# Ledger of designs, part 190: VH-VL binders against q9h9l3

Target 1, 176 residues: q9h9l3
Amino acid sequence: PRKMVAIDCEMVGTGPKGHVSSLARCSIVNYNGDVLYDEYILPPCHIVDYRTRWSGIRKQHMVNATPFKIARGQILKILTGKIVVGHAIHNDFKALQYFHPKSLTRDTSHIPPLNRKADCPENATMSLKHLTKKLLNRDIQVGKSGHSSVEDAQATMELYKLVEVEWEEHLARNPP
Key: E = the ipSAE of ESMFold2; O = the ipSAE of OpenDDE; V2 = 0.75 times the mean of E and O plus 0.25 times the DockQ between their complexes.

## First folded at step 10 (VH-VL)

Design s12 (framework fv_amlenetug)
Fold by ESMFold2-Fast, scan of step 10:
Structure s12 (fold): chain C 176 residues (1-176), chain A 122 residues (1-122), chain B 108 residues (1-108)
Amino acid sequence: as target 1 above (176 residues)
Amino acid sequence: EVQLLESGGGLVQTGGSLRLSCAASGFTFSDYAMTWVRQAPGKGLEWVSAISGEGDSTDYADSVKGRFTISRDNSQNTLYLQMNSLRAEDTAVYYCAKDWGQYSYGYAFDYWGQGTLVTVSS
Amino acid sequence: EIVLTQSPGTLSLSPGERATLSCRASQSVSDDYLAWYQQKPGQAPRLLIYGASSRATGIPDRFSGSGSGTDFTLTISRLEPEDFAVYYCQQYDYSPYTFGQGTKVEIK
């Protein structure tokens, strides 16, 4: 009964050795896959590593990007009080400096029934690309120019919908 | 020089309340998530609670959820932990710690305070 | 939660010897989300290693970290007198952020 959204963020490396993952793009979609938010975001720290192969972020995207503080406020207004679906979503929350309640978080990288449907070990952490190909017969994250966070958020929501009824019943019996 | 200084610890009876403070200096306080980590006598480290740089988002260990409240006053560079319904199991040295990641959270803790002892007895 | 198990519990060595400390996780941890801390009696912990293998600022190169997934190691190549302390690993992959129970490195 709660509203549900899916999120996917792209991060660049900041701090010593580029160890910190700083938010550089965020996409949020609703239950039907319609885009609610999609912005490039300017980290307040010096970017050490664009991680372009994975993030798709280049220097040009930082021109006119939304400042982190403003983007974070916009994003949190969308997420607060909703069930938020993501893949390895803890990484997105780290980059947002945001603590979303466990009871309202759905991580498609840690849902045993989803892995089971994909003929994967239930406790393995499978990539979004693999699960999407196996269960939705769709290729995402193709090429070497980085990922589309919109595409990833849409795929993540569709994956969750495959196990939604079963998993919500499980969570009601076994609260996180 | 980054400095974190805890205060407010002491002896309290079970069911009582105590408020811990952590005075921070030497860095832009509001840019960093802050955390409380505790250590029971002769035991290891246990994460207790965290708060975002703006103070608008918080998290708690299951063992303290509903009893402890983390907060901060960025104008005074001070972190707080309000501890209610204290149990003997809450007896520990409480450390204030700074998240290493600027504008993010959940990284290594690069600076720690000296700690303040909380003793809960019946 | 991710449980971290450190071994051995106590390591009795002399100055100049090599110390090898293990930290095993109950589930996979990203190799960039594991830290090591040193704690001396009556003192707060001090960050030694972040990202499983990167030395924190000011940490001597005799300290090194390695590992990935579920198996991590802290190595002190040649113990100095000031290195006798308790060492903790910490994962910062998933909340709650958990620490190992500690390995005490004590003088023989």
Scores: ipSAE 0.795, ipTM 0.897, lowest interface PAE 0.9, mean pLDDT 91

Design s13 (framework fv_amlenetug)
Fold by ESMFold2-Fast, scan of step 10:
Structure s13 (fold): chain C 176 residues (1-176), chain A 122 residues (1-122), chain B 108 residues (1-108)
Amino acid sequence: as target 1 above (176 residues)
Amino acid sequence: EVQLLESGGGLVQTGGSLRLSCAASGFTFSDYAMTWVRQAPGKGLEWVSAISGEGDSTDYADSVKGRFTISRDNSQNTLYLQMNSLRAEDTAVYYCAKDWGYYSYGYAFDYWGQGTLVTVSS
Amino acid sequence: EIVLTQSPGTLSLSPGERATLSCRASQSVSDDYLAWYQQKPGQAPRLLIYGASSRATGIPDRFSGSGSGTDFTLTISRLEPEDFAVYYCQQYDYSPYTFGQGTKVEIK
């Protein structure tokens, strides 16, 4: 019984033309969907593009945000040694400068049985919003004020739970 | 301004070991992920390994996993690649490179070392 | 892993001509996570383009990138003598970060 958490991060654009995705919020929930961590995070670089339509991040959220180095330490303490569930989770790990073991990583954007349940091509990358609507009959990421990383992390955990038994058996027989 | 200088390449027999070094200057070394990329004679570029800015996270290509170890010494601004159980297919020029993303890894590589040749023969 | 295939293998052109280089991915990549590099004989690669279309610092505006999904293009609008080199595309959307096999742009 290895512990399992789900993560969702919001990124803002930094660097030339706002191309670099820098961590600006992170939410982590446990297996039951209870919040373990939810903080706005201050990037060490100047924010060029808040990407507010997607991230929900505004300048006001940065006023009391946790500095990146401190937030990273807190987040990695929660993730280390656990099974971590996310959607397109490689982007979250990029922003965290973190290489989580592949054997303990579960990416709901790349689980063929999950796509099959949603009547989608098995090897296509489907959005979290689409999978949540099809499989949980819930609308997330509604409106134009940006996404809630807590809501996204909770939905991601619930999606994984739909295929957990099947996928864990697959991984035991086909280690990554 | 930014410079990466590699050393440690040479000729080794199959099953042997080599340690590559990359001396970095001109930027705050600990703020950037670093990577090793290799290029076999007459072939394209192959990503080998990456390490986070603080050195607490590492990743490897499947072809080298269990044989190569990436590490860094931020007090000396130096990146290392320890290569064990070398095979003929490990013959390549090895480049160290700086990740472009400040506190983000897995982006484009904006600065590269000159490369050091590793030749593995029977 | 994402396989990148570049074409043509060799492109023979004269200074002043336009060069068009292709990079095709085995599966869809974000158009924001593809880079192009230039490599001259005896030298390390040099970053030209990141995010499929953004020029790196110091890169002349005759270099441009375009494309999305599985098809990407590097264009050199008017070749200068220093542009004759090997060019590589790279995806950084998904680990392992993979490169194309290269396109050689040679004189004449």
Scores: ipSAE 0.655, ipTM 0.868, lowest interface PAE 1.8, mean pLDDT 91

Design s14 (framework fv_amlenetug; at its last look DockQ between E and O 0.03; V2 from the best seeds 0.00; counts 0 for: pae E 4.8 > 2, placed apart)
Fold by ESMFold2, look of step 11:
Structure s14 (fold): chain C 176 residues (1-176), chain A 122 residues (1-122), chain B 108 residues (1-108)
Amino acid sequence: as target 1 above (176 residues)
Amino acid sequence: EVQLLESGGGLVQTGGSLRLSCAASGFTFSDYAMTWVRQAPGKGLEWVSAISGEGDSTDYADSVKGRFTISRDNSQNTLYLQMNSLRAEDTAVYYCAKDFGRYSYGYAFDYWGQGTLVTVSS
Amino acid sequence: EIVLTQSPGTLSLSPGERATLSCRASQSVSDDYLAWYQQKPGQAPRLLIYGASSRATGIPDRFSGSGSGTDFTLTISRLEPEDFAVYYCQQYDYSPYTFGQGTKVEIK
């Protein structure tokens, strides 16, 4: 049985008009929610838009941030060979410039049984905040200071545990 | 030790051109954004221009936009300011400054050069 | 553009006295993106404070910064002879990264 981790990332705007999303924070937790990795990450190019209201990233976080190349190496070492859980996780892998095997990927934004438990349409894309409030009776992403990737990764793992047995059995019967 | 050494200042007439250089040492030049700041004789400080660590982004004060061009050569650890269409109000000491922001400008300036005087006369 | 107005224009004080310098922004400066510099005659500026309150490397603890939003203060708790200089504030929230006009601290 493979080990399981949850990941969440925060992005800033780079490139022309700040339209490119670049990785600026990554948090990884284990099955029990213990933090395995949490770093601010410095994009190798000029940051045009910190997107602070959503990302929680500020200029001062970048002063001692880990350069992207180094951080990516550290993160991929943790992810290799593991089941990786995330919410809209394609965006996290895109920011990491990384492909993770689909058979080892779990996306809480696309799990019909999870939506069903939340009394939501099974194929709707539900926000992490919504699912966490409905299913865990917790408020995350509270305040106007942006998201915490540690909090979000922990919430993502807890949500997956609600459907883990059912969904792992489904995937065993229906390999991607 | 961080060292910044400006050169290329001098006397020019209005409408003329001048190119300033700043030689950098004591740090990984390509990792840091750089800036030009000027100070007219007896006056305060005025931000002029900034360039990102790899040179992928630049910014200018409105008073110099279209006339001045900031650039860098990371292989030679040198920052440049090309100044065209010079005016009397461009007369100042020009400082090269290191941003403490890696790759990205828009932070504070932790190291400054000695400055080079540019005098523009009619 | 954010305009920074420093006051007073000149402080005339004796060594050992406390200096309090003010910097007011024309609009709020996000997350304390404000710096203070010292400039002595014939020299380049020196960074003292960044982030409104963080001392730069090698700056004595008699220098302190405070404030947020539109109102910022530099305090020198006990003036030393070498502290008589011009002091500038600078915002780095967004371009142009403007400086205040300066406060001269001179010996009385």
Scores: ipSAE 0.326, ipTM 0.758, lowest interface PAE 3.9, mean pLDDT 92
Fold by OpenDDE, look of step 11:
Structure s14 (fold): chain C 176 residues (1-176), chain A 122 residues (1-122), chain B 108 residues (1-108)
Amino acid sequence: as target 1 above (176 residues)
Amino acid sequence: EVQLLESGGGLVQTGGSLRLSCAASGFTFSDYAMTWVRQAPGKGLEWVSAISGEGDSTDYADSVKGRFTISRDNSQNTLYLQMNSLRAEDTAVYYCAKDFGRYSYGYAFDYWGQGTLVTVSS
Amino acid sequence: EIVLTQSPGTLSLSPGERATLSCRASQSVSDDYLAWYQQKPGQAPRLLIYGASSRATGIPDRFSGSGSGTDFTLTISRLEPEDFAVYYCQQYDYSPYTFGQGTKVEIK
């Protein structure tokens, strides 16, 4: 079996009217929840909207932030060849300008057995916060300080582990 | 001024190969993901393939996966599309499109070339 | 893939009239990742709207976009002669970044 990692990224708004989601923090954890990577990342363009309410990113975090190109290289080295678990993970890959193989991607926002376990409609898109509360009895993304990407990555991995066996079997029978 | 100029289109037989090029100017080429979009005669637009600014990440539509290869030479500000095992349904005008998101991909396309016609005959 | 269905297929109007074009997605699309393009015969598409409601640079204010979830709308408040063309919606939330089949706005 391939090694698994979970990723969660925080993005800020750049470009026209801040509509471009630029990577500002990335956290990666292993199967056990150990942090493999956690860095603030400096976008190459001017930040128009820090989106602090959600991202938790502030100006002070960008002072010594890792330049995007450097961070991207570091992150891709970690992800390459791994099964990557995330929640709505296409957004993270978008911000990374990175296409991870679909066969090696696990998106906890699109796993029907996970929703079923949480007594949610199988085809609904549920938030990480909701699933974590329902299935792990844990509160994440609380307060007004924004999200913790490490916490979110860890929660994502824990959620996937609940359905790992049956989902991997399903994927084996139905490869993407 | 941003300019995108496609070339390499032409007539090719089924099963044949063709290589398209797109010469870019007026912007920092390597900072933007680039995309090929095609349009069959009298039909709509179809996303074909995309490549990251650095050229180290690519994506393809299922209809072309395994047959087409997108690449770029940032030193020459040129985007490429190698098309192998061409089929009649690949007949289309192929557009080179610039992603408007800098250091991101999968955003809208703010600039397009005028396209190059590829005709695949049986 | 996400299928975008545009309606109507053809919209026949006169200059000065209001045009309303619909784009319906087979599944929910973030309103940050919906674009509209204009294409005239023999020309490449031109970006009109991105992020569902943001006008691209140089686009007149008579063009506006709205919507969320699965339903999006392009509105041309008062048609100008140069606005008669084919209009495409596109989602860039999920790969592949699919286009609608287009709506032709023609002169009545």
Scores: ipSAE 0.603, ipTM 0.873, lowest interface PAE 1.0, mean pLDDT 94
Fold by ESMFold2-Fast, scan of step 10:
Structure s14 (fold): chain C 176 residues (1-176), chain A 122 residues (1-122), chain B 108 residues (1-108)
Amino acid sequence: as target 1 above (176 residues)
Amino acid sequence: EVQLLESGGGLVQTGGSLRLSCAASGFTFSDYAMTWVRQAPGKGLEWVSAISGEGDSTDYADSVKGRFTISRDNSQNTLYLQMNSLRAEDTAVYYCAKDFGRYSYGYAFDYWGQGTLVTVSS
Amino acid sequence: EIVLTQSPGTLSLSPGERATLSCRASQSVSDDYLAWYQQKPGQAPRLLIYGASSRATGIPDRFSGSGSGTDFTLTISRLEPEDFAVYYCQQYDYSPYTFGQGTKVEIK
């Protein structure tokens, strides 16, 4: 059996007009929801937009943050060879400048059986907040102070567990 | 100024191999993901492959997976594409391109090389 | 994969006229991760617009981009002789990166 982890990253805007999403925090949890990694990360570029409403990142978090290259190395060591679960996870991989194999990637924003359990259209992209409320009866991302990447990673793993057997069987017969 | 210069294209028979090079200058090469994009004669653009700034992570279009290998030498500011088991449908101008996003990937391509023509025939 | 469909295939206009080019996506493109490129015969593509509406460095203000979701537009307010070229849209939201088939803007 291959080990499984869940990841959630927080990004800030860098580059022209803050268009580039740069890694500013990463949380990784194991199958049981225990935290394996949780660090604030210092982007090597000027931060144009903290996107605090969503990211929860403030200037104070950058003071003792882990430099990007070091954090990336640590994160990739945890992810390599594992099944990685996330929500809209392609955005996390963009910020990590990392290409995780499709066969080992599980995106809870694109699992039709999960949407079906939530009484949502199979082809719709539902938010993590909506799926967690509907299927786990739990409110996450509460308030206007930004998201907790630990909370989001834990919720994402729990959501995946609801469809894990069915979805792994589907992927074994229909490799990505 | 940012410059990208491809080389290594030419005529090759089906089943053959070619190695393309792209010499980069004018930016901190290792900070950016690099990409190969191809264009068949008279056709549109098709993404082929990408590599992370440190060269430790790569991705490929399904059409070339298992046959092409992207790599880079950051000490020489050079990007490579090793093409094996070439097919007639691989005939195209191959462009190297720089990702817009510093320390990220998968954004627009803000600079392109002039392209190098690869012709695969039997 | 996200399929991008451009229209019209060919647009025949005179210098000084306005060009409006369409790009439609088979599914929603998030965060305005859409770019426009210009390509002249025998040349590499040149980035014009990124983020659906932001002009790249050095691009004249007669070029503008707009749209979101599945419907995007490139507008050239007053065509100059050097603007007659093929234009491609590209989404960079979801891998693999995909391009539209192109719109050729040619002299009438």
Scores: ipSAE 0.849, ipTM 0.921, lowest interface PAE 0.7, mean pLDDT 92
ESMFold2 (binder alone), look of step 11: mean pLDDT 92; pTM 0.941
ESMFold2, look of step 12: ipSAE 0.098; ipTM 0.702
ESMFold2 (binder alone), look of step 12: mean pLDDT 92; pTM 0.939
OpenDDE, look of step 12: ipSAE 0.548; ipTM 0.868

Design s15 (framework fv_amlenetug)
Fold by ESMFold2-Fast, scan of step 10:
Structure s15 (fold): chain C 176 residues (1-176), chain A 122 residues (1-122), chain B 108 residues (1-108)
Amino acid sequence: as target 1 above (176 residues)
Amino acid sequence: EVQLLESGGGLVQTGGSLRLSCAASGFTFSDYAMTWVRQAPGKGLEWVSAISGEGDSTDYADSVKGRFTISRDNSQNTLYLQMNSLRAEDTAVYYCAKDWGRYSYGFAFDYWGQGTLVTVSS
Amino acid sequence: EIVLTQSPGTLSLSPGERATLSCRASQSVSDDYLAWYQQKPGQAPRLLIYGASSRATGIPDRFSGSGSGTDFTLTISRLEPEDFAVYYCQQYDYSPYTFGQGTKVEIK
């Protein structure tokens, strides 16, 4: 059995019209939900849009933030060789400028059995907030002050654990 | 002014190997992911491979996985594509392209080279 | 794999006319991660539109993009001679980062 972690990143807008998503915070938790990493990260580009309502990132968080290059190295050391769970995790990997092996990636936004348990269409992309409410009876991402990436990573791991046995069996029979 | 210049294309026999180069200028090369996109004669565009700015993360289209290797030399501002076990269906113009996102994989490409033709035959 | 289907395959128009090009995705494209490229014979593609509706730097305002989810449109409000080219849509939401098969805009 390979070790498993869950990741959630917060991104701010950089580049033209703030349309590039640049890493500004990353949280990683272990299988039991314990925090392995949680840092604010300073993008090497001018931040056009903090996207605060969703990211929770404010200018004050950038003052003592870890520079991107250093943070990326730390994060990749934690992810390498592990099964990594996330929600719409391809966006987190894009912001990290990183490709994690598909065989070791678990995306809770693309697991048909998980949607089925939530009474949602199997091929729909459901939000983390919706799945967490339906399956764990827990409200996350409450209010207008932005999301907690720690809370999101913990919820994501718990959601995956609901389908872990079934999904790992499926992947063993149908390798990505 | 951003410029990308490919070289290394040519005629090669089935099963052969070829190494493409892309010389980059006009931007901080190591800050951006780079990509190879190919286009078969008279056909559309197909993404082939991508590499991170540091060169430590790579990905490949399933059609080339295990045969092609993308790499870069940031000290020389040069991107490479090593192509092994070439097949007739690899015949295409190969473009190098710059990712639009600084220190991210955006996968929208704001600058492209002029392309280099690779022809694979027996 | 997200498959992008462009229509029509060929659009024959005269300078001054409006061109409307369609791009349909086999599944929903998140966050408007859709781009449009222009390619002239013997040349590399040129980025026109990103984020479904935002013009890239240096692109004339006669080019506009719209749409979301599975249905996207590129509009050229008044064709100029230099606009006759092949146009490709591309989704950059999910790997593999696929392109449509192209729409050729040719002079009538």
Scores: ipSAE 0.701, ipTM 0.877, lowest interface PAE 1.4, mean pLDDT 91

Design s16 (framework fv_amlenetug)
Fold by ESMFold2-Fast, scan of step 10:
Structure s16 (fold): chain C 176 residues (1-176), chain A 122 residues (1-122), chain B 108 residues (1-108)
Amino acid sequence: as target 1 above (176 residues)
Amino acid sequence: EVQLLESGGGLVQTGGSLRLSCAASGFTFSDYAMTWVRQAPGKGLEWVSAISGEGDSTDYADSVKGRFTISRDNSQNTLYLQMNSLRAEDTAVYYCAKDWGRYSFGYAFDYWGQGTLVTVSS
Amino acid sequence: EIVLTQSPGTLSLSPGERATLSCRASQSVSDDYLAWYQQKPGQAPRLLIYGASSRATGIPDRFSGSGSGTDFTLTISRLEPEDFAVYYCQQYDYSPYTFGQGTKVEIK
């Protein structure tokens, strides 16, 4: 079987009015939830907005952070050729300036069976926090200090495992 | 100031090939993703292909996948689009455009070239 | 893919009038990742608005954007002669990065 990893990134605001999302942290876990990668990443642009309430990123985390170009190379080596699981993962790929093949991408924000198990409309985009609470009985992203990308990546992998057999069968019959 | 200048368009027979070029200046070329957007005569805008700043990641619209290849030469500040197996429906003005996000895909385009016309006849 | 539908197809107005252009998305656009472009005959598109409501550098304040989710609007408060053009909306939330079919603003 193809190797599978889960990813979650934290972004800070750069560019005009802090509207551009730049990578500031990335966590990658394996199928069992073990951490393969977890680094703070230094954007090469001026940070306009740390978005700390959501990202958990503060100025202190930028000290000794890995430069973007180096971090990107490391991350892409891990992702290449693997099934990559994420929640609203298109945002992570945007921040990485990377196109991952659709056939190897699994987005837990767009898996109808997962919403069905959570008693949510199949066509709705549900937050990772909501799905994790409903299906795993766990509170993540607790408090006001921002999210942990390790916690989010681990929760995302666990959520995918709940529907993996059904969804992989669906994808085999209905390629993306 | 940012400038983008397309070249290489012209008349080609169905099944033929063309290579488009886009010469860029006024910004650090390798820091930005680049894209090709086309517009058929009298029609709207259609995204064709995009390439990362380092040139190591590419994507294509389904209509051109397998026939078109995007590439770049960062030492010459030049973007390319190699078009093979051309069809009449590929007839369009092809625009080179700069992604607005530095070191990311912003997927919005702050600067565009003037375009180069590709006419595919049968 | 997110489909963007613009209305009206053509808007015939006189200089000095207000223009209101609509853009509707087939599914919700996150974080207001919606842009507006202006295209004059024989010219490349020009970025006007990003983030649904923020004017790009050098764009006059008679141009304003509004809306969220699936419904977005571009307003030109007092049309100048140079504003008669085709306007396109574009979502930049999800690949492929789709454009609306355009609204032509023409002189009555």
Scores: ipSAE 0.747, ipTM 0.882, lowest interface PAE 1.0, mean pLDDT 91

Design s17 (framework fv_amlenetug)
Fold by ESMFold2-Fast, scan of step 10:
Structure s17 (fold): chain C 176 residues (1-176), chain A 122 residues (1-122), chain B 108 residues (1-108)
Amino acid sequence: as target 1 above (176 residues)
Amino acid sequence: EVQLLESGGGLVQTGGSLRLSCAASGFTFSDYAMTWVRQAPGKGLEWVSAISGEGDSTDYADSVKGRFTISRDNSQNTLYLQMNSLRAEDTAVYYCAKDWGRYSWGYAFDYWGQGTLVTVSS
Amino acid sequence: EIVLTQSPGTLSLSPGERATLSCRASQSVSDDYLAWYQQKPGQAPRLLIYGASSRATGIPDRFSGSGSGTDFTLTISRLEPEDFAVYYCQQYDYSPYTFGQGTKVEIK
């Protein structure tokens, strides 16, 4: 069986009016929730909007942050050839300028059995916070200091484990 | 100023192959993802393929996956699209476009080339 | 896939009039990841609006975008002769990154 990791990234706003999402932190955990990677990342362009309320990123975190090109190389080495779990993971891959094979990608925002367990419409995109509260009885992303990408990656892996057997069987019968 | 210039379009028979090029200038080419968007005669826009700034990651529309290959040569500021097993449905003007996001895939496009026509017939 | 439906298909107006173009998404578009492009015959598309409401560099202030979720609008407050063109919306939230079918704004 292929190894599995979960990822969560924090993005800051760069480019015109801060609308471009640039990688500023990445956390990767293994199947058991142990941290494999957790670094602040320095975007190679001017940060217009730290989006601190959600990202938890502040100017201070940029002082010793890993430059984007170095961080990207490190992250891709960890992700390549593994099953990667994330929530709305397409946003993380966009920030990484990375395409991960669909056959090895698990997006907890687009797994119908997870929504069903949470008493939500199967085709709806539910937030990580909502699914974690409903299914794990745990409050994440609380307060106004921003989110913890480690906490989010750990929650994402635990959510996937709730449907892993069922979903892997579905994917084996219905390859993407 | 940012300039993108496509070439390589033309008439090709079904089952044939064609390679498109896009020459870029006026920006740091390797900092930006690049994309190909096509438009069939009298129809709307369809995203075809994208490549990361370093050229190490690629993405394709389902309609072209397995037949088209996007690549780039950052030393020459040139983007390519290798098109194989061409079908009549691939007939379109092919546009080279620059992703607006530096060091990210924004998938919104701030600069476009003039386009090059590819006609696939029997 | 997110399907974008633009309406009307054709809008016939005179210079000086207001144009209102609609773009409806089959599912919610997150973070206002919605762009508008203008295309004139024989020319490449030109980015007008990104983030649903932000004008791209060099775009006149008569162009404005609004909306969120599934319902988006492009407004041209007072049409100039050079504004008669086809307009496309595009979502860049989730792959595949789809365009609407276009709205043609033509002179009466």
Scores: ipSAE 0.596, ipTM 0.848, lowest interface PAE 1.7, mean pLDDT 90

